# Ledger of designs, part 21: VHH binders against Rho GTPase-activating protein gacA (gacA)

Target 1, 338 residues: Rho GTPase-activating protein gacA (gacA), of Dictyostelium discoideum (Social amoeba) (q54y72)
Amino acid sequence: MGSSSSKSSSSVTVASSIDYKAKPTIDELGTSNYSGGLEVSKNLLDFNLGEKPCPLKSVVQDQFTISNSSKTKLKFHFEPLQPKEFQLSFSPTSGSLDKGKSKTIKVKLMVNQKINTNHKVVLRVEGGASHFLTVKIRCETGVFGVDPNTLEHVEDEGFRVPYILALMKRSLIDNGGLQQEGIFRLAGEQTEIKRLKEAMNRNDFTSSTDINTVASLIKIWYRELPTPILNSIPTEKIFYSTDIDECVQSAKNLPEPQKSLLDWLMHLLLMVSSFSDVNKMTAQNLAIVVAPNLYDVSSSNPMEGLVLSQKCVQFLHNVLSHKVAVHKRESVAYEVLS
Key: E = the ipSAE of ESMFold2; O = the ipSAE of OpenDDE; V2 = 0.75 times the mean of E and O plus 0.25 times the DockQ between their complexes.

## First folded at step 6 (VHH)

Design k3b (from k3 with L59Y; framework vhh_brivekimig_d4; at its last look DockQ between E and O 0.01; V2 from the best seeds 0.00; counts 0 for: pae E 22.5 > 2, unsure alone 60.4 < 65, placed apart)
Fold by ESMFold2, look of step 6:
Structure k3b (fold): chain B 338 residues (1-338), chain A 124 residues (1-124)
Amino acid sequence: as target 1 above (338 residues)
Amino acid sequence: EVQLVESGGGVVQPGGSLRLSCAASGFTFSSYWMSWVRQAPGKGPEWVSSIYGSGGSTYYADSVKGRFTISRDNSKNTLYLQMNSLRPEDTALYYCAKGYSRLYSDSGEPFDYSSQGTLVTVSS
């Protein structure tokens, strides 16, 4: 049984799949593929990751088949070129292939730095033919509007959350955000929101003294999630909830990552509300300004959407009020023992 | 002390009817969702129906829609399930539950059962 070859060319692959803003830039173009009697089963190596980013400092693998359709034995080798951003190996890297035979080439990739690029590989066949393969490397995505499971996570006060959330919280706290009157209620300036969001998507964010812009971006991060946090709760639980215990139970029943993301957010809002005598942001005020970012009602009829929006505020207020009550009990017990 | 006492179960022929009752005490009955849940021999618990408020908001599992009617009397702290056109597959131990049946308590249990239930057997 013969091997098949990809009909893609380096020009088509390069043009269709490249983010021209990626850093560093690897040469995205190549020359035409020459058969030379050798056929390849595919010209694009995506490591079966689909749309998921390539993990850093971890080996991913792919493979393809080369086949000799000529009447002579062919010798081949992969042209050596190792960029410093990643390690790429082919097994075997060279060899020969008898007429009518096929060979599997195993490919290993380890990426050391976040990059978004297409790397060209040259397969030389003795007698002057060249084949070009493209290694698709996508380690860089923005941090907004993406599946949270594809983002780098850290431990933050007992919660496993995307690193960007921890950075935004640290920025708020370090710059006096917990004592800022109207935090989360007052919006940042539109131009600054856009500028800082772009910096976050480029991994160029560490901190900002602009408290209201960072608070706005935390809300925007949740609003732009592909699946809003509370849309994983049955609509009737939102619509008919009046009992704090039922709301808390619904929140506990969320699947991951929604549960951890909500718990982290509620803890942040608990901290904000504990300074409400200064910042004027009670649990109710916070629920009003935050809840619209957690539930997408756009698929409901207009009346149902209005009611759901109101109930979403009530739901979040109930969950937050429970956390306030638990925190007060724990704080009193600690002071008595201390 | 929250108490839920079911009654009205029994043995009935296919196509027959039964009315289950649940007497509730120890909480503000009108403020809660109330549910019926059933458990057939060798199976896990299955949500049957839920009701909220004065009785205007009712929900049913697809398997019982059009045959079962949930109702409540908030003045008597009593939940009801009218079961018509009973089938052998409705044979189960029926519980009433405080709250919406697909949620579980803070302890992580799927349902908050506090009683023995009432047995319904549909057999010829």
Scores: ipSAE 0.000, ipTM 0.094, lowest interface PAE 22.5, mean pLDDT 76
Fold by OpenDDE, look of step 6:
Structure k3b (fold): chain B 338 residues (1-338), chain A 124 residues (1-124)
Amino acid sequence: as target 1 above (338 residues)
Amino acid sequence: EVQLVESGGGVVQPGGSLRLSCAASGFTFSSYWMSWVRQAPGKGPEWVSSIYGSGGSTYYADSVKGRFTISRDNSKNTLYLQMNSLRPEDTALYYCAKGYSRLYSDSGEPFDYSSQGTLVTVSS
């Protein structure tokens, strides 16, 4: 009785190459507020007491309203969150809403450990579209998750940026990060990320040989900004930005400090992409791995969020590709002019 | 205004050594890549070497790898190129440049080369 070990060929679903040529029409994003009929009054839960850090081991409260705009009774539930760093509770955690009715949801947060994060919460609607809420926690005064304008700035290759970015870039480059295969794609070790992040927040960081961790921390820094830099671009511009020139123009029109922060990052990514023959990180690959850290999709519709995320990748890819193209032309021009 | 002034060029026998210097001013020297570029008679410009702002990362053209050493003193705003085992094919005008030629950003500004350069002649 020969036990035929059925090798379940885990079909690595090759992430279908996002055909960036398909101009999804916003209409295909059905402006149908087919939000499964549930409306949320607030999609950002900010527990920060102004400029003061969120207190540790203290309960802070917020509230928002959910409304049923559908024709039927809706059932909802919040997905359980079990982070180690904080406890978040919704009251009620689940329930039903009749047509045209609203319910106030009370939110309690208790932070157990110092953390700066934008944590996503999922509100599920039975038979409808899920909603995403962002929980903003800022417990640490440091270089992460703070207003970049409050940080010490330095000049780095013509860009005025927070000193911590310049340090991370320096550390990355000095340790061969530009030529490291999979740089920015490969995740750093979580324990090391935490350790270095803490050191940075204490202004006790100089350099690290763990280049993947440093690269991850650069992404984390951008992600943990109070407002992601690309959120300063109108959503419509990101969504319809299929044209490279439009993307470039949108990037140029960013306000400060977002402009300088993006420009600095684009320059770093340009350098990395220049070694794509070695590190395998093309402009496209870099856009894929970096763009999600630059944009917070505040969509109540998961599908819309996904589309916007993809558009952000495309947007960043277009901007970076343009820089690469210009750089190549300039390099060739120098070769020709010489 | 960015100023780059090269020195240290001269005539040397094959196998000899020279040390080039570049004095930089008009910008935060330590914040930029610096490069050496050379142009041989009748040839186009050739990238030679680049060094990161901190001095911790250096890159070389294959033609000079193992023979040339780029370094910098940020306290003196000076870039150096130690050239050993010089060959006749190393004969060129050597320019100091602000930035890394392969990594220059879309600043719209051309790679800031010095206007003068320093001549290195390797001849028997």
Scores: ipSAE 0.341, ipTM 0.748, lowest interface PAE 2.1, mean pLDDT 84
ESMFold2 (binder alone), look of step 6: mean pLDDT 76; pTM 0.775

## First folded at step 8 (VHH)

Design p1 (from k3b with L103F; framework vhh_brivekimig_d4; at its last look DockQ between E and O 0.18; V2 from the best seeds 0.00; counts 0 for: pae E 20.3 > 2, unsure alone 61.7 < 65, placed apart)
Fold by ESMFold2, look of step 8:
Structure p1 (fold): chain B 338 residues (1-338), chain A 124 residues (1-124)
Amino acid sequence: as target 1 above (338 residues)
Amino acid sequence: EVQLVESGGGVVQPGGSLRLSCAASGFTFSSYWMSWVRQAPGKGPEWVSSIYGSGGSTYYADSVKGRFTISRDNSKNTLYLQMNSLRPEDTALYYCAKGYSRFYSDSGEPFDYSSQGTLVTVSS
């Protein structure tokens, strides 16, 4: 007698065995997407579910192709996410792929509540490096993950920026953030980050004494931009520019709103670095922890991705160092003349 | 409306002391940097001092360091400037200002509000 099963349905409960409780290691969250002989047609699953209406509790789909360009048969396995806010499945969830062969992976997403978020999915390859996919979900019209031009703007220290950024900076400064050891390096607690992020999206935020959570949310705000700031700079300018003046000129050539957003951020980091004797966050330390939030790597070459990451850190360090140097010269000149 | 009202100015001899006050209203006083800025006759404005938070972070221009002390009382929404060892070159109209940072300007950023000021004259 014959039997059949369906792996393609509108119900999230019919997805292949998905263990959303499996958690990535901290090291895997920080690594770039290395193929290890497996190639993916895209490493970003961008579920832009629109501003209105959000298709809550409905299945949406995407797909991508995996290809084996190595000299041996490869086995693969997806580690699933286990968030309450959405359900995500891959079909097939696991399998093998002979040399030179390709396989289509179908992806199903059901969003249970309005959410703007990024999640990392791990694709494990037997005997090879893990490959990561970023799942961007945009199903809320709050202040995160949206076009900045749609947000209310204010004048903040000569920069015209979304009001939420000014509020987060005020919260940091008012609560002693400039003197906090490890600010921007130490992460906020994940449940508090989620709570405050949702409050910000509801216009229900004025301040918080939780310095590290607010600092984390500033970084997340930039990371979740539809177009990360440094992705608006030609990649060759990032790869081959080590000259401070060239980096500064590239930053000045950014279109709005990216230029104002970068300038505002650099000014905040300037303020933080001026207290580095207390907070231990030099311009270099800040560039290391902030730069990963300003670009999205689309390279499938693991070495190119590592180099690009390092070059983005150097780019940001050069821009920030220039701003520090200019500030020192202008501050000294002002005090001498007064 | 934001209101900043300075008081405590006057005429003193060199070496004398004055205490300036700035009564603030119309905003959450404790949430802002507060600064003193002065303008001598015929000169441009000069940043004097700034204070942040509950008073733990104070900053001074080199010309006044060691002679002036900035302070605030967040429960009374009042900013203070204790001026000791006054010199004739301290003669100026003194303003208190509300701001977002201690930096006067990295790109020429203005303070949020200007006030009428209080005149300090150091002569004789």
Scores: ipSAE 0.000, ipTM 0.111, lowest interface PAE 20.3, mean pLDDT 76
Fold by OpenDDE, look of step 8:
Structure p1 (fold): chain B 338 residues (1-338), chain A 124 residues (1-124)
Amino acid sequence: as target 1 above (338 residues)
Amino acid sequence: EVQLVESGGGVVQPGGSLRLSCAASGFTFSSYWMSWVRQAPGKGPEWVSSIYGSGGSTYYADSVKGRFTISRDNSKNTLYLQMNSLRPEDTALYYCAKGYSRFYSDSGEPFDYSSQGTLVTVSS
C-alpha cells in the first residue's frame, strides 16, 4: 500500500497582468447617480486617544453620522465583528434611514489586550453601496502603529529609517529572504507574527529565522502607520499615474518621513526583484502584494476603493520598475566606465 | 570619505590559492553590502561576490562559485575573499566595493569602488 505523497506543487499563480490601461476616468467611476446612497461623516475612527495608548478593558466611545442622500429609504447594518483582541460595537447595529434623514451611530470600543491595529469595518447598505470604515487602535507603546518620528532612527544603506525596519531587513536578508520563492507574497504564521510584533514593541527582538513572518511584519509595519505613506500623495496623482515619470516625481515629492520610508522600501523591493528568476517576485508581483499596505482606501464607494487600490499597485509598480530600469542602466554604465 | 584599500594580490600558479583583504573606513561597515569586482585585461568589470550585514548572506558569480569565499569581519572593518583553485581566467585586478552592484539605483546607496585594486595573476 504505497502512500503516494502528493507533492502539492504550490503553483505560485503568476498574478495575471492587470491591464491597468483601462483608465476608468474618475468620472467613469460613476460619481454618477449612486450619489443616492448612504453618506458617512467620517470613515476613520481613531481610538489612539492622542499620545496616550487606549486603555485596556475600558470602554472608549466615538460617534459618527450617517445620512441618506438617496431618493428612497435605506436599510443599513454593520457586519458583525468578533475579534479576540477587542470588542467593537455600533449603536444602532442596524436600522433604516428615511430620505434626507441622518442618524448618529455610537461606537464603543473595549480593548482586551495590548494591540496596535487598523481594523476594517463594513457598513452594508441594502440595495446600495457598502462603506468601509477604518478603526485605528493604539493600545501599546512600541514600534508598530506609532509615529515614525518618535522611533529611534538608524542609517541603513544610505537611508535614515526606524531601527526596527533595519532590523527586519537584516533578518530577512541574512536568512535568505531575497531568494525565497514568494517572499512578501507568502504569509507568515499568525501566532508568530503576533509574538514577534509584541517582542519588537518591547524592544526585545534582534532576529528571526522565519523570513515570511519577517516579510509580513514589514508589510504590517507600513500598514499600521498612523498615516499610510501613499496617502500623502494626492489621490488624483495616484489615480492618473499612468506615466512612470509622474509616479517617480510624485514619490520624490513626498514629505519626510514618508519619502525616506518609501525610498527604503523601494530599495528593498529592488533587491528582491533582482532575484526574480529565483524567488518569482517580479516588480509587478511585489507591487501587488506590497501596495495595499501603503495606502488606506477609505472610500465610501467599494468600487472606487477597488480602483484606487489597483491604481496604488500601478503607482508602486511604476516607481519600482523605474528603479529596476535605472539599476540596469547603471550596472551597464559601471561596466563601461571602468 | 569612503576609503577602501585592497591587499593580498600576487602571482600564483594554477590551482593555487590567495586571500584578498579590503580595509574599509569612512562609513558604518556592518550596515552595508560589500562586494568584490574584478577586471581582467581587455575585459570589462565583472562582479565576483557580495556579502551583506553580518555575513549571513553571500552571493557569487557562477564563474567563481565553489572556489571563492567572501567573508567579513565587522569588528575590523575588513572584507575578505578567499580564492581557491585559481585559474588563469581569474587573472584580474580585484576591487573592493561598498554595496552590491546588482541592487543599486540612483535612489539608493551608490556602489563605490576602490580606486586602486589588487592584482591577481594566475600563471604557469
Scores: ipSAE 0.349, ipTM 0.744, lowest interface PAE 2.1, mean pLDDT 84
ESMFold2 (binder alone), look of step 8: mean pLDDT 76; pTM 0.778

Design p2 (from k3b with Y104W S105Y E109K; framework vhh_brivekimig_d4; at its last look DockQ between E and O 0.03; V2 from the best seeds 0.00; counts 0 for: pae E 18.1 > 2, unsure alone 62.8 < 65, placed apart)
Fold by OpenDDE, look of step 8:
Structure p2 (fold): chain B 338 residues (1-338), chain A 124 residues (1-124)
Amino acid sequence: as target 1 above (338 residues)
Amino acid sequence: EVQLVESGGGVVQPGGSLRLSCAASGFTFSSYWMSWVRQAPGKGPEWVSSIYGSGGSTYYADSVKGRFTISRDNSKNTLYLQMNSLRPEDTALYYCAKGYSRLWYDSGKPFDYSSQGTLVTVSS
């Protein structure tokens, strides 16, 4: 009875070509009366207690207001969240709001373990648009979820970046990450990600052989930045960035440290893309998997959020493609001059 | 200023071996990829090999895979290329380059490479 080990050929599903030709205007997306008529006073709940980390096993509180700007009574509820690392509660968790009325929502957070994370919360509106809230939790000092300027910086291939990025890049490259099929697409193991993240936050990281975990940690690092790097670009510029030159100019105009962080990342992705024949990660594929970590789509409109996400992918793809093209041109120009 | 100085080129018979060296200065050597590029007479530049800053990762063109070995000594700021089983088609001017440039070498030379090179001639 020969156990035929069915080699599950993980068909790297080539991400379907995002049709970037759909040019919905932000105005067309905003004027769609599908704003379920619920307004939220803030979409970011920041539990970073200034310069001090969020206390462990203590309840911290925040609040925000929801308002009904619709013509009808709205019903709302927060989707239940049961993370292991923290307890988050909304009061009320559900309810109704009459036309023109507002309600204060009290938020309670209790962190059970040291963690830095951006957690997404969904506020559902019956018959309306859902709202996404970001909960920023900063309970530990470390290298994740902190101001990059507070970290030790090193020179890495001409870029001045936090040492942790250079270390992760080194680990990724030294373990064959550039030629790994599906690199940055394939998820790392969650337990290992957590373990390594904690180790890094303690400055107790040297290397990892799990290249997908390391790639994931790079994405996570960018995602957990206090301010995602592409959020420093005006939303309009992201949205209307159909032109490669405009994208490149926007990237060049980033403030520090966002500029250096993006440039470093683009260089890494450029190297990865150079092995696309082997790793199947083209500039487009890399943009698809990496861009969502560089932009916080905090939109009250899910459709707008989706569109913005797609535009971020396009933006990143354009910047990356331009880098490839420029290097080719520069190479040719050098030959002519030499 | 970035300086790259190649050495070790020469004339060798088919099947012979050479070891190229590149002395680097003017930058933090260990923080950069290093590459070898070659240009044969009448041909465009060809990427040969690259090595990461730590030396842990090496890459080769298919034409030299199994025959050439790139290495580095970061304590000496020196890049090496051990070339074995040399063939007439390996005859070229060999350049040391700063950085990873696989993307570019099919179309040209990077800016951050030596202007001098070292000549390797494989002939009977």
Scores: ipSAE 0.449, ipTM 0.784, lowest interface PAE 1.4, mean pLDDT 84
Fold by ESMFold2, look of step 8:
Structure p2 (fold): chain B 338 residues (1-338), chain A 124 residues (1-124)
Amino acid sequence: as target 1 above (338 residues)
Amino acid sequence: EVQLVESGGGVVQPGGSLRLSCAASGFTFSSYWMSWVRQAPGKGPEWVSSIYGSGGSTYYADSVKGRFTISRDNSKNTLYLQMNSLRPEDTALYYCAKGYSRLWYDSGKPFDYSSQGTLVTVSS
């Protein structure tokens, strides 16, 4: 499972698997046939013990020890690192370690761009096995509030979206979210929202039975986009949102990734609305509670902002209603042929 | 533990019909997409059909539209595929899959919860 093509088209290094649970750790990697006598005190560097993301352009520090348990003096060096997204340094970067001695290695990290990645560092030992260290690098918000193109993507029902969205949708569906009364309307508890968001930013999320918290976090993910989806549409096209066909055409004209992100969300809301007899969330109800997460009115003058907020709800309702109508026609056509 | 067990495969003449079944257990069946995926000898997996909810939302690959019908019985936790007007190119190992995506083989969740499969051979 975890097999993937080469790392070729991303601004960050992606793991060889698309399921974060399946990736190998340093402990799972073999060593060369040479016996290494150099030991390391930890193989994972997760600055501040993973308690918060690294701030941009600020130095964070950690340390570990190396120890020589062999019978001879050992020489070591860290392979040079010149990634564009961060600066990582080891002090000392090279040296010798006499029999039975230990040395503290100081590590400094400064993240220059919002990324969430695991970086492999190679510690070479002359005459022995190399060691691999994993540096877990998380930006200030991790997977929230970042350019979507910096995130790992998957195909989900024909839509190319960040993996975190696919995980959140799977969590909702797997735990009965489509039948949950008031889904997307009822908010999760704020402490749980914060806790789970931090876990997602640490790349430590697979599922949660707390349906309302996960639904809240899908909305928050869209709200925190650097450019909210509806802000990418000319204001006049939002302002005149009463015509369904014009709203649909405006949505179709969005560039990637905005188009795929909107289409994915509309498909999720379509699925929710198809259970409205149980969950009580019609297309209109969903538009009302979701649309405020798709625009940032604060960049408009006050009168435009008030009107824009009302028109964004209508715009989203028009797009969703169209998708509902298309879905119904498609389903009836297949039933007739059976 | 999630269990998916297919049945109903066999050998049939071109133009014939078969009905595949998939018995599901270990999860809340009605809450999930269910899909059929097939793999012909020497080929990669090919998505065939998906269904979700109470069964009103169905999707088909172009290669099977009008010939295959997916259905489900949520009271029996069972997924079905009615295959009519079978052709030699439908010969494959057919799998049912638990999943929310109709593009199961491209979803980034490679064959997780995939079952053993049932063989369909269409030959004169």
Scores: ipSAE 0.000, ipTM 0.156, lowest interface PAE 18.1, mean pLDDT 76
ESMFold2 (binder alone), look of step 8: mean pLDDT 77; pTM 0.773

Design p3 (from k3b, 15 letters changed; framework vhh_7z1x_3; at its last look DockQ between E and O 0.08; V2 from the best seeds 0.00; counts 0 for: pae E 16.1 > 2, framework grips, placed apart)
Fold by ESMFold2, look of step 8:
Structure p3 (fold): chain B 338 residues (1-338), chain A 124 residues (1-124)
Amino acid sequence: as target 1 above (338 residues)
Amino acid sequence: QVQLVETGGGLVQPGGSLRLSCTASGFTFSSYWMSWVRQAPGKGLEWLSGIYGSGGSTYYADSVKGRFTISRDNAKNTLYLQMNSLQPDDTAVYFCAKGYSRLYSDSGEPFDYWGQGTQVTVSS
């Protein structure tokens, strides 16, 4: 047990990869037309949910008031739009408003895909000029350095993991990564790592033939977690556990999502190790190069950090070796029965 | 591509000496903390020594202090471990490891790359 926290680790070593509040946007702070006596209580509907990304596939709400300051009844309607990236609705969508009256308009937004935009909505007034509203949507903060529970998940070989992990694994395998000598040991070029990481944070990545850069980014994804996987295991169990069964049990006792994330990673490393005659990456080699990404130390003392890193390597090696041994027994049993 | 290749291992008598080399490529060698780590048969990893990128500051585990000397030649991208007064308990696979920065504590991160290791056996 230590004083280590995911917030401290994220603040010191991991920050938000992008700030979509800083992206270029249309500078529209108010209405661009007049509604002929129909007034709105605000012209900006800001769905930037503060420090958190806008949730995908969940409804968020806001409201505003329209008022008729003219001497006649006014009729209004909001022009319908069907963008593919989000659903936006107003209640009521249309109606009439007698002189001097006001009406509350409820607004519902559901974002279907990551997007940062300033969307224009037209409020039409019969007998008057159209009125514009700006709907500010900020739904991208990236996929690195964020709480995994905020990311879109998919099923990947029986594991439910963030989509970006499944995408990186598919890219790795499809481009011959399992047969790449020194995979996970050899690093990608730093400029390419930065470029692909930014593309992933923009949802602009499908695959790359640069095997070592993708492998590096899988490790970086784990290293930049707000709470690295092994930091959720009591330090005593990392430092003093030498029994493989105790290491395996500690891994099984991890809370979600850490348990599923570790299991997914161990399965990927099992796949890599099964090609070790070609790629030269045994379970031992993989534990050595991967484990340093799974534990964050706040240390001004190099010796303390190195000792903990050494213990994390042994812990991961025990867990991975167990998985390899189980896989080999199951493969032999299947062949005997076939 | 980052590559670390250890050489210089072998069989030596108790009390003997060996010099290990680690040839580095694929990164600016002089910018990074480097270490030697060993793993004895059936045991966990043991950190032995480290050296700052400049070569000016060195650190040793108590088990090897006074017997082992870490050094680096930044012009040749090579890390060295001179091992004297070797004992049977020094029998292990010896790894070269790269830190994330010139100073280990600069980012609080552990090693990001390791070599394949070289076997050292001390036996009469």
Scores: ipSAE 0.000, ipTM 0.229, lowest interface PAE 16.1, mean pLDDT 76
Fold by OpenDDE, look of step 8:
Structure p3 (fold): chain B 338 residues (1-338), chain A 124 residues (1-124)
Amino acid sequence: as target 1 above (338 residues)
Amino acid sequence: QVQLVETGGGLVQPGGSLRLSCTASGFTFSSYWMSWVRQAPGKGLEWLSGIYGSGGSTYYADSVKGRFTISRDNAKNTLYLQMNSLQPDDTAVYFCAKGYSRLYSDSGEPFDYWGQGTQVTVSS
């Protein structure tokens, strides 16, 4: 009776260093081997009923189909979501799907509070690749989460942007935000963010002394756009973000209004970075804290999403670094001429 | 409201050890990727280490690999960084950061919330 010593292969999870400069090829992410998984008919659940905001405290419904393209039976599970702002349910929440079979998933959303958000949902597959779904909720009317072209625009230092952005920038600058240590890194107070956001949506905002809240609201404004501005850049261009010139060219080739919105933001970040000795927010630091608000990874592959998010940071850093360099040259030239 | 509070920083001699703690509130701590990031004087933000919400997967930058250990106690909503063999180059403000998305919890990605930081000074 031979005691088979089950060698517990301690899978030494090789702590992989995340290097933002790493050039993992999408191919190295093993996307090729995940060919035998669960397929999802749509990865975006848009509960916006046309141009009307999502109703509050009412159940809205959607559905999508999952299909098993693998060689084996798959088990799936939606991760539980318990946001305070809304209730989201999937039916079934879990189950199994035989080879070659499909199943319709019913989705119910009930929004409890006025919110504009792109919420991420995880569909887990046992032994397979997880899928990510985006739930788009737009319940608020106002200046957040809306098509920027529908907003009142002003000229702000040579950029045509929504009036609310100009107001926030002015408020930030007037209250010493450019010299504030950790500006855009430090989060505002959530209650104050909510209050000011609501005020802004009612066109009842002039200024705030809470600099971090205003900075947060700028990031939130970009994040809550129906489509993040950097999603207009081809994924391959984001991935190939090591070349500064290519990044700058890609930024220049953005369509309107994304171009103006990016340019305005870059100018603001340039101003902030000019005080980096005081505020400790270099171009790199600003890219790290701002870039995630400008790009939404639509990939169903988490690893791909991670890589793309890192590359997005690199992309923004390159664009901002270039602007800083140009500005420094111009400043020196003016000093020599003066 | 999301809040991250770092503690445990201080002055230490070269070769010494410190243990940083980050207490989290205002979100389901166990559901999110957490990281340690530092900023040395005159340098940019440097990601050091990350840990998955469940605590099962950990990641390290090459600069701290073998010296630093990230861990978490989800029951206490606390993130830890054990720092050993500290060097003068490790002098920095150390931040705990919340992962931006659950989607990226496995890979150490951008952050949506930061603590105020704790100063670590390594000097003879």
Scores: ipSAE 0.022, ipTM 0.567, lowest interface PAE 2.9, mean pLDDT 82
ESMFold2 (binder alone), look of step 8: mean pLDDT 82; pTM 0.829

